# VHH binders against Gluconolactonase (gnl), part 9

Target 1, 316 residues: Gluconolactonase (gnl), of Zymomonas mobilis subsp. mobilis (q01578)
Amino acid sequence: NGSTIGKITKFSPRLDAILDVSTPIEVIASDIQWSEGPVWVKNGNFLLFSDPPANIMRKWTPDAGVSIFLKPSGHAEPIPAGQFREPGSNGMKVGPDGKIWVADSGTRAIMKVDPVTRQRSVVVDNYKGKRFNSPNDLFFSKSGAVYFTDPPYGLTNLDESDIKEMNYNGVFRLSPDGRLDLIEAGLSRPNGLALSPDETKLYVSNSDRASPNIWVYSLDSNGLPTSRTLLRNFRKEYFDQGLAGLPDGMNIDKQGNLFASAPGGIYIFAPDGECLGLISGNPGQPLSNCCFGEKGQTLFISASHNVVRVRTKTFG

## First folded at step 1 (VHH)

Design h46c (framework vhh_nb_b201)
Fold by ESMFold2-Fast, scan of step 1:
Structure h46c (fold): chain B 316 residues (1-316), chain A 125 residues (1-125)
Amino acid sequence: as target 1 above (316 residues)
Amino acid sequence: QVQLQESGGGLVQAGGSLRLSCAASGFTFSSYAMGWYRQAPGKEREFVATISSGGSTYYADSVKGRFTISRDNAKNTVYLQMNSLKPEDTAVYYCAATSPEEYLWRYGDSEYDYWGQGTQVTVSS
């Protein structure tokens, strides 16, 4: 609405090829309960974003502003008492079929939505007969495989939920032929994820205060992880510096620069792992997720009760 | 020791108003997000309103336009001004405090840092 928030902090002169520190962080949406999972839809030129606790998916255009796209966005109403903290949609990506693919907390599934008719269908809702917890985010490979996370955040009492069927919080890979692989079961709170442009690396955030990590998995030629290493531990930022947020959503530009939610805002990492800069909201304001949109140089960020945009020099 | 003390509840006729107060002590109030939840007999605790450490507010659809949350950092107090009260607003109202890194409405009951004892609001038709 023409207002700006926050600031951009430069840690390395390498940031200058990506973003100017003087770039405004513009508020484009307000009065959201919790903004999440922004995705740009090129066929129609609009932004979609989720409000998982409100069970609403919203649409934004520069000319028309914010409107409701889906209500309910996830679980059908009425919501069962005592079962869901976040009954709505969460992370989203446009799939190779042009549909909106949705990590749907309340339906406990990967869903797809027709952007024109708004009809939805289940892609996958279980692994070996057990229902997912509450899928949170997803990312496509060039071959059409989809990686997704399944933390318990949609469920009341999280790991102790009465309806939770799995004894772990997984990271999965769904192949175009329908093969579903569990690729990581050892993370406490898997959340955001992104593939490097060459698809040799998968980044995964863990949004646990006890282990606030961003991990990097090395992938084989079949897109399956062979090893992992730590990109960064954010315990110091969270506990010692008191910065807002936990490792959450992320996205990646065509040069392999990672834009990752963590305590303090959206951190920008070069492909070699160097931290170049930080996009912050107002004090105490978590920035939870991001996507590239418009002509590819606009970064949209979900920022608690706001959605904001930042003009970059890089392409998503 | 951390304390949250609620006051201002009572019996009111439909269409009336009440102002709830929650006085906080034992923590750095200005850095915490504050909120109001309510629980009617036999129902789950539901979100009412939140105010961040930075002053941003958010309301449940059922109370939007009727209730106003505010804070006074000099007095370590959060308020809920309740106008145009309906019988459906009858509940025990709780204030809660959470770390500045989280928003109050996002948590289940066991995930809040601190809760008040609750104050009863009864709206007669």
Scores: ipSAE 0.000, ipTM 0.221, lowest interface PAE 12.7, mean pLDDT 89

Design h46e (framework vhh_7d4b_2)
Fold by ESMFold2-Fast, scan of step 1:
Structure h46e (fold): chain B 316 residues (1-316), chain A 126 residues (1-126)
Amino acid sequence: as target 1 above (316 residues)
Amino acid sequence: QVQLVESGGGVVQPGRSLRLSCAASGFTFSSYAMGWYRQAPGKQRELVASISGSGGSTNYADSVKGRFTISRDNSKNTMYLQMNSLKPEDTAVYYCAATSPEEYLWRYGDSEYDYWGQGTQVTVSS
């Protein structure tokens, strides 16, 4: 499509190496119930994105537009009455095995999907015998460890869900040898996450309006957290300024610039923590997640009922 | 009967190339992820490279990136490791391994892989 939304705001001249404020935010998909978890599949040159409330995973190419990739994307039909808010797939990454690794809210598991055959398999669905809440997003280390979040968003009544087995909302690390570690149990709504390129830092968003934070965890040589610091609190943006969205999905470029969903849009943070700029939707429009694609420089953003594209000067 | 048979090892001078082959039989080859491991004298076994069942995704150890290329030919039930710019530190026994599509490509430990070859010696003389 030829339509554009929103605007780009510069907070620092350091943004100029990453993105021009005049760059259009192009609408490439519309009429989605809630867009989430975009991932670029390099081996097929296409975008996949989730629609978790609709239980659909969609595919986009510039030549063919939008088509259905998986339906259902998460929970098998029929969905049990009163148990799920969001039965579909959510965050996705291409794994080191070339499969699409899926934070599957409705199946309550990390799944993998063959991008050619569309066959699915379970990676992990429990910790110490208790089923996950509803996995939301994931991020790979270079060694093949996968970090993922497990908030209750897929479940009806969230923390008060009748089927919730864990009394916390976790952040987990699954190592290449199959070891599963609970690395954080104290966040109310862990959501998006990303590793710095040198893998010394793990960024985690908390999408609770009472504590809308992006945290930075320092990692040891085994990829386990030793401490954390607050990158930013967004209560002022959410409550005082009335900006749409909460800390949600994120991604990182090869230079370590963080592109993070928060109230107002996608914020761009330098590796030192300085906020450089903001990609905004239209007033009242949340921007929930993002990924790089199209030879690594194009940023795709899930934007409520839309998916949009922004051409950058950086590489993801 | 499942078999993985490595070939192509040998003695080579630094800077030269070798191509290892792994011939598979007794299972549906395209349904298995494959990997090359090596074990140097007095060292632990390490993953060198892995490839998905379709061949669409590959992974490499940092020590071999840019020098080694893993590939597979599903029509011939064969996986390859093209080793360029060989160094003395590449001297090791190289093992072919196969894992189900449900397993992780980077899993460690012999009990976690479905099938292993007998190994082939690569010696890079200095």
Scores: ipSAE 0.000, ipTM 0.093, lowest interface PAE 22.8, mean pLDDT 88

Design h47a (framework vhh_5c3l_4)
Fold by ESMFold2-Fast, scan of step 1:
Structure h47a (fold): chain B 316 residues (1-316), chain A 125 residues (1-125)
Amino acid sequence: as target 1 above (316 residues)
Amino acid sequence: QVQLQESGGGLVQPGGSLRLSCAASGFTFDDYAMSWVRQAPGKGLEVVSDISWSGDSTTYADSVKGRFTISRDNAKNTLYLQMNSLKPEDTAVYYCAKGSPLEWYLSGDTYFDYRGPGTQVTVSS
């Protein structure tokens, strides 16, 4: 009962431990300008998700449906003319302090929001005196360090933006003691990221159509990258097959299976790098990001103008 | 090598009609949304309409809603714009573009990365 989209495709019988191919992809929200950054808030039992171009953060519960949580979600009104494509919030995670930590595209900062009072504060907005471009996604280590990406997507004209201060698009690590490290400056469009459960690997997507890659960085004991390898290049999916989307958001289950947005939908990779399956939207419909919620076996997916859910056998 | 070629523009009197066509090649036409974008003299670009890959879903700018109809023929790799009840303010160069506002948003691409050379529509005496 209710509407569904897309389909699930099995590439390996190893998918059967994670997800049934016949599982419906249920629409739970519609009429969103661009859905992004879903996060499940356990202490309230609700989903939050961003609409970055609309500058709105929305809340969903099964009982009440969709409501506005924050408006504006990112940049304060009025928005400066011609400077922002995405003035709103984007990726989100619940931090170790119970606050909602937000990659805030329009404020150009990592922010935190109290889920009860809805009060917000700046965590960090610059590196060595230069303002971030437009933070896009973030991921916590067990020690409370925050990894985040800083592509130019929030800014009008991207790399050619009049307000862009950095001459690169970075991946950063903020330590609990306040130390901020630039850990990668060579990616054209760093976007989604996730840590393996043992925190020896950092996955980072690059959403550039010229280099549509998901990278795996090996981390040392201090959480800093020592090397990288390519998990997958999606040029054939994007150009030859014409599939919708680019490498974008991602999340990881407790077994280390990666659920990563790329052309065609959410790809499921085992910890050894084998691609097990694909959750697809309707033709031409990108699936941009995902999170686990409810009892840990529901995958929520931002799906263009929709937010959808898929029941899994795995725990996030 | 995306190639898009518009045709069907011209001079028309207020209240008249024109049908624009766009011949597409160099990509799998039926896998992509398509758009019509216009630029009036001395003005910025305006997306007037877009259509999904299948043709089942369409959007229109408020300025043209009820007067313009976008359609596509996937067997012929052709996009159309039927323009009725034309007004002087519809005077513009009309461009066929691969993708939709949603697809450009995702890629960070501009509509001009994959557009045709345009066709002039003039609504006057």
Scores: ipSAE 0.007, ipTM 0.314, lowest interface PAE 10.0, mean pLDDT 91

Design h47f (framework vhh_7zox_3)
Fold by ESMFold2-Fast, scan of step 1:
Structure h47f (fold): chain B 316 residues (1-316), chain A 124 residues (1-124)
Amino acid sequence: as target 1 above (316 residues)
Amino acid sequence: DVQLVESGGGLVQPGGSLRLSCVASGFTFSSYAMGWVRQAPGKGLEWVSDISSGGSTGYADSVKGRFAISRDNAKNTLYLQMNRLKPEDTAVYYCAKGSPLEWYLSGDTYFDYAGQGTQVTVSS
C-alpha cells in the first residue's frame, strides 16, 4: 500500500517466467542521500542498506520501517576535510559465517559486522602493503572466497586523490585461507560483480561513461579469470537515449538470470546473454544495486533517494 | 515521493529569452544542490548549471554570461534564466536533484533524480 515508482518493460517473452510487467515497484524507504548495497539478513528477517555519502547504514523491516543500524557506517567522525566523497559503507553480503561482510569505502577495507552485537572487524585493508582505494561491492563463492571491487569513488578527486596508493582500480579475490589475488587491474571503474550459479563466470560492471560496460570473465577451477567477453556496452543508452545511471551493482538468481544496474534501471539478462527486460525508476532516477530477500523472491533495489521492492516469480 | 515538475520551455527565436522553472516536492529542497542538464538532438547529456544549498553557482562554458541559475527555497523552486538564446541551445532541459557537475565530470552514478524534461527550441 505504499507509493510506487517507475515501470517494467518487456523485451522478450522469456521475461514472463521471471516478472510480470504489471508488478508494482513499491517504495519502502525515502529521504536517503544515496541508497546502495542492499542485503537481506535471513536469520533476522530484515534488510540492511548503505548510504555511503551520509556515512550511515540503515535497517528496514515491513513492521517497523527504517531505522539506523550503524552511524558512522564507515570512516570514523569527524571526516578529514577534502579526502572523502563517500565515507560510508557500500556493498554488503552475508558471509558463510553469518556475519555481514561490507565493502567499506571510508575505512578503505573489507569489514565484517556481527548482525546482533554490531561489533565490526577488519578483514583486509591492503594489497602488498598498499591501502585499497575504496572497496565498493563484493560477492561470495560457495567455497567462501570473496570477490570485490576497489574503484576510487570514496575518495575526493577519484584517480587524482592525494591519499590513493594504487595506480589502478582493481578487482580482487580473497580466498578462505586469507590469500589475496589481484585478478583484474585494467578496468577504469570496476563496480558491481556477481558469480554465475555454477561459478564458471564472473560478471563485472565498469561505471565509466567512456566505457560503460558489463564484462563476463571465464573462471578456471581455482576461481581465477582466464578470459573475458563483453556482455553489453551501454554507451547508446547513456549518450544517445540520455538514460540515468551507469553500470553499477548487480545480483543473480538461482537460474543464472543477471539483474544488473545500468543506464535506465535494472536490466535482466538470461544466462545466454539475451536481455529480457528492464525495471525503471522515474525519469532521471538511477537504480544502483539490488538483492533478493524475504522468502527469496522479493527483489530489493537501491533507487537514489529511495529503496524499492519488486515481487518476482524467481528465487535469488 | 520525490517529484520534479518542469515548465517554461517552448519555441523562441535566436536572441530571445526563456525562464525555466522546476517545482520540487517530497524532499527537503533547501538541503540539496540542484541543477540543470540538457540533451540536444543527436547528442549526449550535457551539464548546464548547478547551485549549491548555500547558493554558489557553476556554469558550462557554452552558457556562461547568458544563463543564470537561481533558487527559491521558500517555494521549493529552481529557475534557469536563459538569455541571448542560440540555435545550439535547442535541447530537452532536465531539472536535477544533486550536483550534476560532479556526475558530468566523474561519469559516476550521482546523477540523482531528474524531472520529465522541458523542450526548448531555438529557431526562426
Scores: ipSAE 0.000, ipTM 0.152, lowest interface PAE 16.3, mean pLDDT 88

Design h48b (framework vhh_8emy_2)
Fold by ESMFold2-Fast, scan of step 1:
Formats: C-alpha cells, sequence, structure tokens
Structure h48b (fold): chain B 316 residues (1-316), chain A 125 residues (1-125)
C-alpha cells in the first residue's frame, strides 16, 4: 500500500490532454485474490470492487482503507462442489435508482444491492426460461436500459459446464420496461462493454485468446445494434509480445475516450479509434477493469492482486 | 427469413398423450437451438422446453419435467415435443421458436421469437 507500479506509455501526443506519462500508478489495495469490477459510489464517497474467486465484495476509502462490504458477494454458501470457478460478484455500476447493480457470476443473475442496507434482489436471472451462464459486466444508458455480458467464466469447464443452459454466450439489453433482448450471440467470450456518451456506439470486449478483439457496434435510436466494426485485434500483443491479460473490462470518459483492458494493460482510445496510450502494471500483471471516481478525474483499475489509482486530466 | 410450421395439437382427455411437430425452413436448422413456448388464454407466454443445435443440451420447465420430452431431427429440419400425462393446465397454443445462437443480431424476445402460427392443445373432459 502507498507504493507505485508499472508505467504509462504514450503512442500519440493526443494523450497529453488526458494523462501525463509521469503520473504515478498508486497501489491502494493489495492481497486480493483477483480484483475486478470497480465502481465508485458517490452516495458515501467510496469504491467497491469484486473478488469473484473469493466470493467477496470489498470497500475502499482513502481514510479507512480496505474493508469487507459483502461476504458472500455472489453465490450463497455452501457453494456447490465442482460447479463454479468464480462464485462471487463481478462487474458493477450504480443504477439510476442509486442501487449497486451487479453482474453476479455465482448467482448467475443481474442483482441490485442497496448500498446502505446491503439487501439484495434479483433483477433478471434468465432469458426465455434458460438461466444465464455467469454475467460479467454491465453498462447503463441514460434512459435506464442496462447492457450486460454473459460469458461462462464463473462456471467450471466454461462452455462444457454441466449446469450451462444456453448454447451461446450472449450480450443482452434490459430496457426500463422489463423487455430483455439478446443483441449478440456470436461472440465466444463477451466480457467488458461501454456506451459512447452520445449512445450511438456500444463497445464490447471478446476475451478469447483465439479472437482477442474489441468490437464497436453501431446502435439505432432504440439502442439496438445494426452493424459492428473491429476496433482492435490483440493477437500480436498476446501471442507475439507475450503480454498479460485479454480484452476484459472497460469504461469511458465524458469526451468519449475509451479505457479498455487488453493484453499489456489499460489502452486509451480516442472516439475516432486512434490508440493514444497504455497504462501497464508490472510485467505479467493483467489490468482487468476500471472506473472513474472521487470527483470524476481519478481512474481506479483492478490489477490482479492489487487495485490501483491514476489521476487523469479528463472526467468520467 | 425464418419460417416455422407447428402441427399435432388437438382436443384430448386428461392423461392422454400428443406429439407436436415443428417444420423449419429459411435458416440452417442444425446451427440453431430450438424451443417450445406456450400461451394459455389470458396468460403471458410460458417457456416449456429447449434443445441445443446438436441435441446434446436439453432443458424443461419444472411444470412439465418428467412428462414432456423434446427432440429434433436435423436432416429433416423438424423439432418435436412428446407430451405425456396431459393435464388441463397444459391447455394452450404451443409455438415453435428459434433461438439464434452465433448470429450478429439476435434481438428475439417472446414476441418476435414466434415464427409459426402455433398449434392449439386443449385438455378437457
Amino acid sequence: as target 1 above (316 residues)
Amino acid sequence: QVQLQESGGGLVQPGSSLRLSCAASGFTFSSYGMHWVRQAPGKGPEWVSSISSSGSYINYATSVKGRFSISRDNPSKTLYLQMNSLRPEDSAVYYCAADTPYEFLSRYDWEYDYRGQGTQVTVSS
């Protein structure tokens, strides 16, 4: 704790409006089994983050450090033997109702948690009567629709899991009226996602080493995808350069700059798709997800056994 | 364009059996998971059963488990539902629906998944 790790690499002078290469990457939490899904809770001014393999959700403040927020965070104990790799919570966002909305790997559902009482309720746990695989991440539209991914990562044996009910790994949109749409079924490992600020684009990571891609979907006026294009393929970074991680979590600032987990760390993409820079941890250390917090200019990053923060010039 | 044609419904006594069929065209049937959905008068749609594209992965609603069996014949592009020990509560229009795995745009919900006209099953004495 109080140490710095890694480095920031500049690919374009356009990075200078967002982040200085000399900015320290500060360790704020350590000894986490696998850090994931950070979210900043403005009502109370604290960070929450998941530890999906440990089935724990932790809280951090600068004054008090790390404490347990929910244990178990996902699946109720006892955990069924041999069925779950990651029984805990994963990605999280504060919803329009002020609740913490959770991609809950072990409960196999989108859940919401009251940040004060810590009471939990199921939002949705199935599509057409089939249980979700293990929801991983989620992102809200301004109208209150929630987009989420459903890869098999929480389940033992992934696609070959004995309890997997769907024959695909989906990307879903839940509208405020309760309509649930399957908007993409063709990705092998859908993971992180984010909407552009004007909501004309949906970014989706595919964390498959055979197809380590970040996709950009064009959305119609109803928030449904009409086409997709490839933002970037990370095969070279993963296989040729041996960099740690795969396309995973992401977040976006108010200017539309995308901060996306991929082999090597958190990549920063301008709205036009230019890659501006990279935030890296130590060699061999994946950076899996991120969120903006504090007064909007602090980027929190889940970094394997650590959570780190980086102060930016941009607002999330 | 997905086209589905359900058949095999009818009026039967409680405890009877029926076999429903769904003939599919307009898509690569062997690449799609399939399901049966029913809707009784005054009720919303209820999922009944699903089968994966290969047939190796099968699921049933609790209300029909042990009484109904789903199967498919990929060469003939036909989905089946064998219904045994029928109860008055099973009375509904039964719809065949394609679940579109591995497509870029899969926006199907219960309203848009119904590609056929359905087949009426009535269980009464």
Scores: ipSAE 0.000, ipTM 0.137, lowest interface PAE 16.3, mean pLDDT 87

Design h48c (framework vhh_nb_b201)
Fold by ESMFold2-Fast, scan of step 1:
Structure h48c (fold): chain B 316 residues (1-316), chain A 124 residues (1-124)
Amino acid sequence: as target 1 above (316 residues)
Amino acid sequence: QVQLQESGGGLVQAGGSLRLSCAASGFTFDDYAMGWYRQAPGKEREFVATISSGDSTYYADSVKGRFTISRDNAKNTVYLQMNSLKPEDTAVYYCAADTPYEFLSRYDWEYDYWGQGTQVTVSS
């Protein structure tokens, strides 16, 4: 299967229903500055992925390999000097309208992209008159509400950015009717997020070295959080074990298994919170985000300078 | 209302020492991990050191063996003892706290995560 990297580690026999430890981790793209936000586009059968520092969105197919889809992917050129660390697109999902919805770090907005025409439009760029920091990832409910995170990672000097208007780093919910709710303002570095299949829980990563947590929020019938519990703290993995990465992107299968980026790679958690296994890159290589694609059983993973794929037994 | 107030920064010659203090208020200090970060001009904030609620400590490789983090729960204060300072240690140093279990009501609390910072300048 071409070149392969890393390894799969089994922590529980429950992993066997999801993934075989002998499954190859196949490299499908290389020479990326920082791979992020993979999304599978069913209408056309292709993968899109972001390179936020490079301001490029790339496309991959098995037959044609990698090509440029959008350049620039986020902020229009020329980029203002000293204001952006990551001017490009980041996390992406196909919306209920068939458009690519983009957490666009450089335009500081949730954007839509037509997968055929490549035309883009702004969905939302502010909360109560203040511009977002740099949206990072997003996740759709079945009703078409979109949850998204707004850490300062796109901005030079992060929280101390000259252009940062909000005094927090938020998690938001945009309803199909256009109502925008700030649902969490107390996280230092909100990053990846995912809904459980029954939509009673929202998972959110915090990619701060001082608080490298994955949180689980309980949601009410309106999709708003009422409480949270800690899924896992990764301080030991990051500091004691020296593992690469921080809690970052995530995705979920139809059975509610969470596939979450954290120090060491993509961790697989059962719906009850048990950690079942770990997909790792090469030593020192962060795995930042993932999505299901093809026939729903292929996991694509953004892996620093690479994008890789892993064949699963589960469906995304 | 969470507040973090740093002090103890200043100008020091290479090889010298400084002790930073961060006074915390508005939360149950003993239950929170506390940390120090720094930011040099034109660069991102970088991790320096952390201390858990159980007094476990972790350090960035660049400061390990030179810097010591400690806490005094009776005074709600976290400290950073900086020895053998180098010009590359020049930065604004920030105190940080873990976020408590709160939701929408925290959006105006800058000091929940970060203090205002204290400048450390290491010459020659």
Scores: ipSAE 0.000, ipTM 0.159, lowest interface PAE 16.3, mean pLDDT 88

Design l41a (framework vhh_5c3l_4)
Fold by ESMFold2-Fast, scan of step 1:
Structure l41a (fold): chain B 316 residues (1-316), chain A 129 residues (1-129)
Amino acid sequence: as target 1 above (316 residues)
Amino acid sequence: QVQLQESGGGLVQPGGSLRLSCAASGFTFSSYAMSWVRQAPGKGLEVVSDISGSGGSTTYADSVKGRFTISRDNAKNTLYLQMNSLKPEDTAVYYCAKDRSYYDSSGYWEPYYYGMDVRGPGTQVTVSS
């Protein structure tokens, strides 16, 4: 209906090459229980997004608006009583095979979905015989390796879940040949992640209010982390300023600018780590994840009960 | 200008029931997760139950699961707690609390066990013969 939310805040004149502060944040979907994991599907020119608590994956086009793409999106119904907070799909990316790769909280797996037939198949659901917690987000390397996070958010009682098999919350790398590596086991709530365009860096968010961090891992030639540094701690934004959200989903443009969910909205970081600006929802409204779509310059953002779009000057 | 006002507390015998209400104003009620928090005599704050802004997701402390039901009426800006099969250990001041953020896949439910944005003045529940 052409409504807008929030505002864009400029911290650096470097933002002007990426986004105009007067750009409207347009509502394209509403009445979502919790919007997550937007992905643009070039073959068909449509947006998909997850509603993990509702166990629905929705589709959007400018001409047709919102429709149901998959229901259930994750766990088969009926859902086992007391085991899942989020039985649905979550983060999504289009893989090199043209299929939609899904971090599936309810199935506790990385799944593939055919965008035409809507048939689903399991890619990987365990590490060394132990089932994943609830995969949350994923990101592809140019070689076809997929990085993904496995926090407990899909499970009732989180770390204390009766069905949790791992004693950690991992970050994994699945190589194109099927080799699965556990690359980080020390984060309390690994969530969103993204690779730099040159693939020398992996960004990972930790959505724990006690350590609300975005980390930068240096990668070797095999795509494995060798060290990490802190990009930013959001404790002050969360506790002192009372801003909504925690470090969550993220995406990156072709110039290496990071668009990262954190308390207050989507923060824009230059490749050197300078914070350039902030896309905010209405007061108290978290912005959880984002993707580039349409002709590559439109940023779609999952914004609590809404999905919104912002026209940028950059390409994803 | 956020205002939360609890009502419905009182004296009840073990096995009895009470329904608490919280009238909210000064914010967009449907946009925020809400919780019920209690403080028993001589003890710290315990989060009893949380509910998402839409009402689609709820959580309960193990001590109350199966006995208490949280609900909300977004048209009336009102939060409820139906308390059944009350026990002496349920004796506490019950607070309505506005949470800082919406329910989401990032586990915002977990922070509610360690604090809240704003709470009301509370309503006393006493379970005793």
Scores: ipSAE 0.000, ipTM 0.183, lowest interface PAE 12.5, mean pLDDT 88

Design l41f (framework vhh_7zox_3)
Fold by ESMFold2-Fast, scan of step 1:
Structure l41f (fold): chain B 316 residues (1-316), chain A 128 residues (1-128)
Amino acid sequence: as target 1 above (316 residues)
Amino acid sequence: DVQLVESGGGLVQPGGSLRLSCVASGFTFSSYAMGWVRQAPGKGLEWVSDISSGGSTGYADSVKGRFAISRDNAKNTLYLQMNRLKPEDTAVYYCAKDRSYYDSSGYWEPYYYGMDVAGQGTQVTVSS
């Protein structure tokens, strides 16, 4: 817990209300194949995080360090040869029922996991009779609706996968009453997503190097998108600056500040869209996703082979 | 400006048939999946059927074997053939776009994602 990496870069004095540039980026976990989908479990005070290519879900506490929570985390072993690139769990959120809701790449479903018994159940695994590609991330509305992304990353050969049933990579909304809506089918690589605190906006990342975008969707009173605008295009950061990573996971604080994975690290955007700062790992190290935890002010970040934490001045 | 103009609804007795039509304008019709959604009195929107740009069809369990969706890309028109109608099929039927489009040229179609309803709908009443 004494090791630190990276740096915090300030683009605007507005960052000072959120984060000090001198704040250490502390390494809390290492030797992960690919860290993803961190979630803080308040009932028990622990972090869970996914390792999708390794098919492991790990747990972390400050006093005990890292342990295995689920192995396998996604697809049952043995993994079918040539079908899965990432057979494990990915993005996670604690649902209104207190269970861990999992975007499960290997089972190709939204799953629930009981945090005490570790029993799993399928929430939804198809849209109109066609199986999902490989769900990647999810985000809850206050009403209990869940938004999730379904890129092909879990599948070998991605869009050219022999087992892919959909001819698109979708963004979906599952209502508490069981209604499943396809809300976006035009993104090449939908990945991370987050709702604004007032739920008038849905942020969605596209992790395609040809279109490395973060989109903002305007939502109607039923939580359905009516339009979208571009928050930012990261082609210059990726190609001209050679920065590591693509738009990936994200989370949002109670003030509406967006913490979004993109080339170079976790970018911090104010609710008006101004970019305030950047949390970076080591040179060449992607930072793929984040969540708030502990007493609500600690930002946990999945950072390639590491998981790190940063103490903020804001609440998630 | 997307326009969807539904027609073909009306009053029909149980066991009867109706054919709904939707004339689309303001977008490249052939590039989009199209569908039908309905809203029964006092209920929310229910997906009924869709057809992809490639012609693949899907149906809600409540209408499978009774309804047939089709499209005529030359006329920018979507159809729903409704057979063996039941009182439970009573609803306003809306023509809808089912997905955003990312074409092979790499351009995005803005503003249109999920099941978008832009028309006034057409009323179907199944009653004696």
Scores: ipSAE 0.000, ipTM 0.125, lowest interface PAE 17.2, mean pLDDT 87

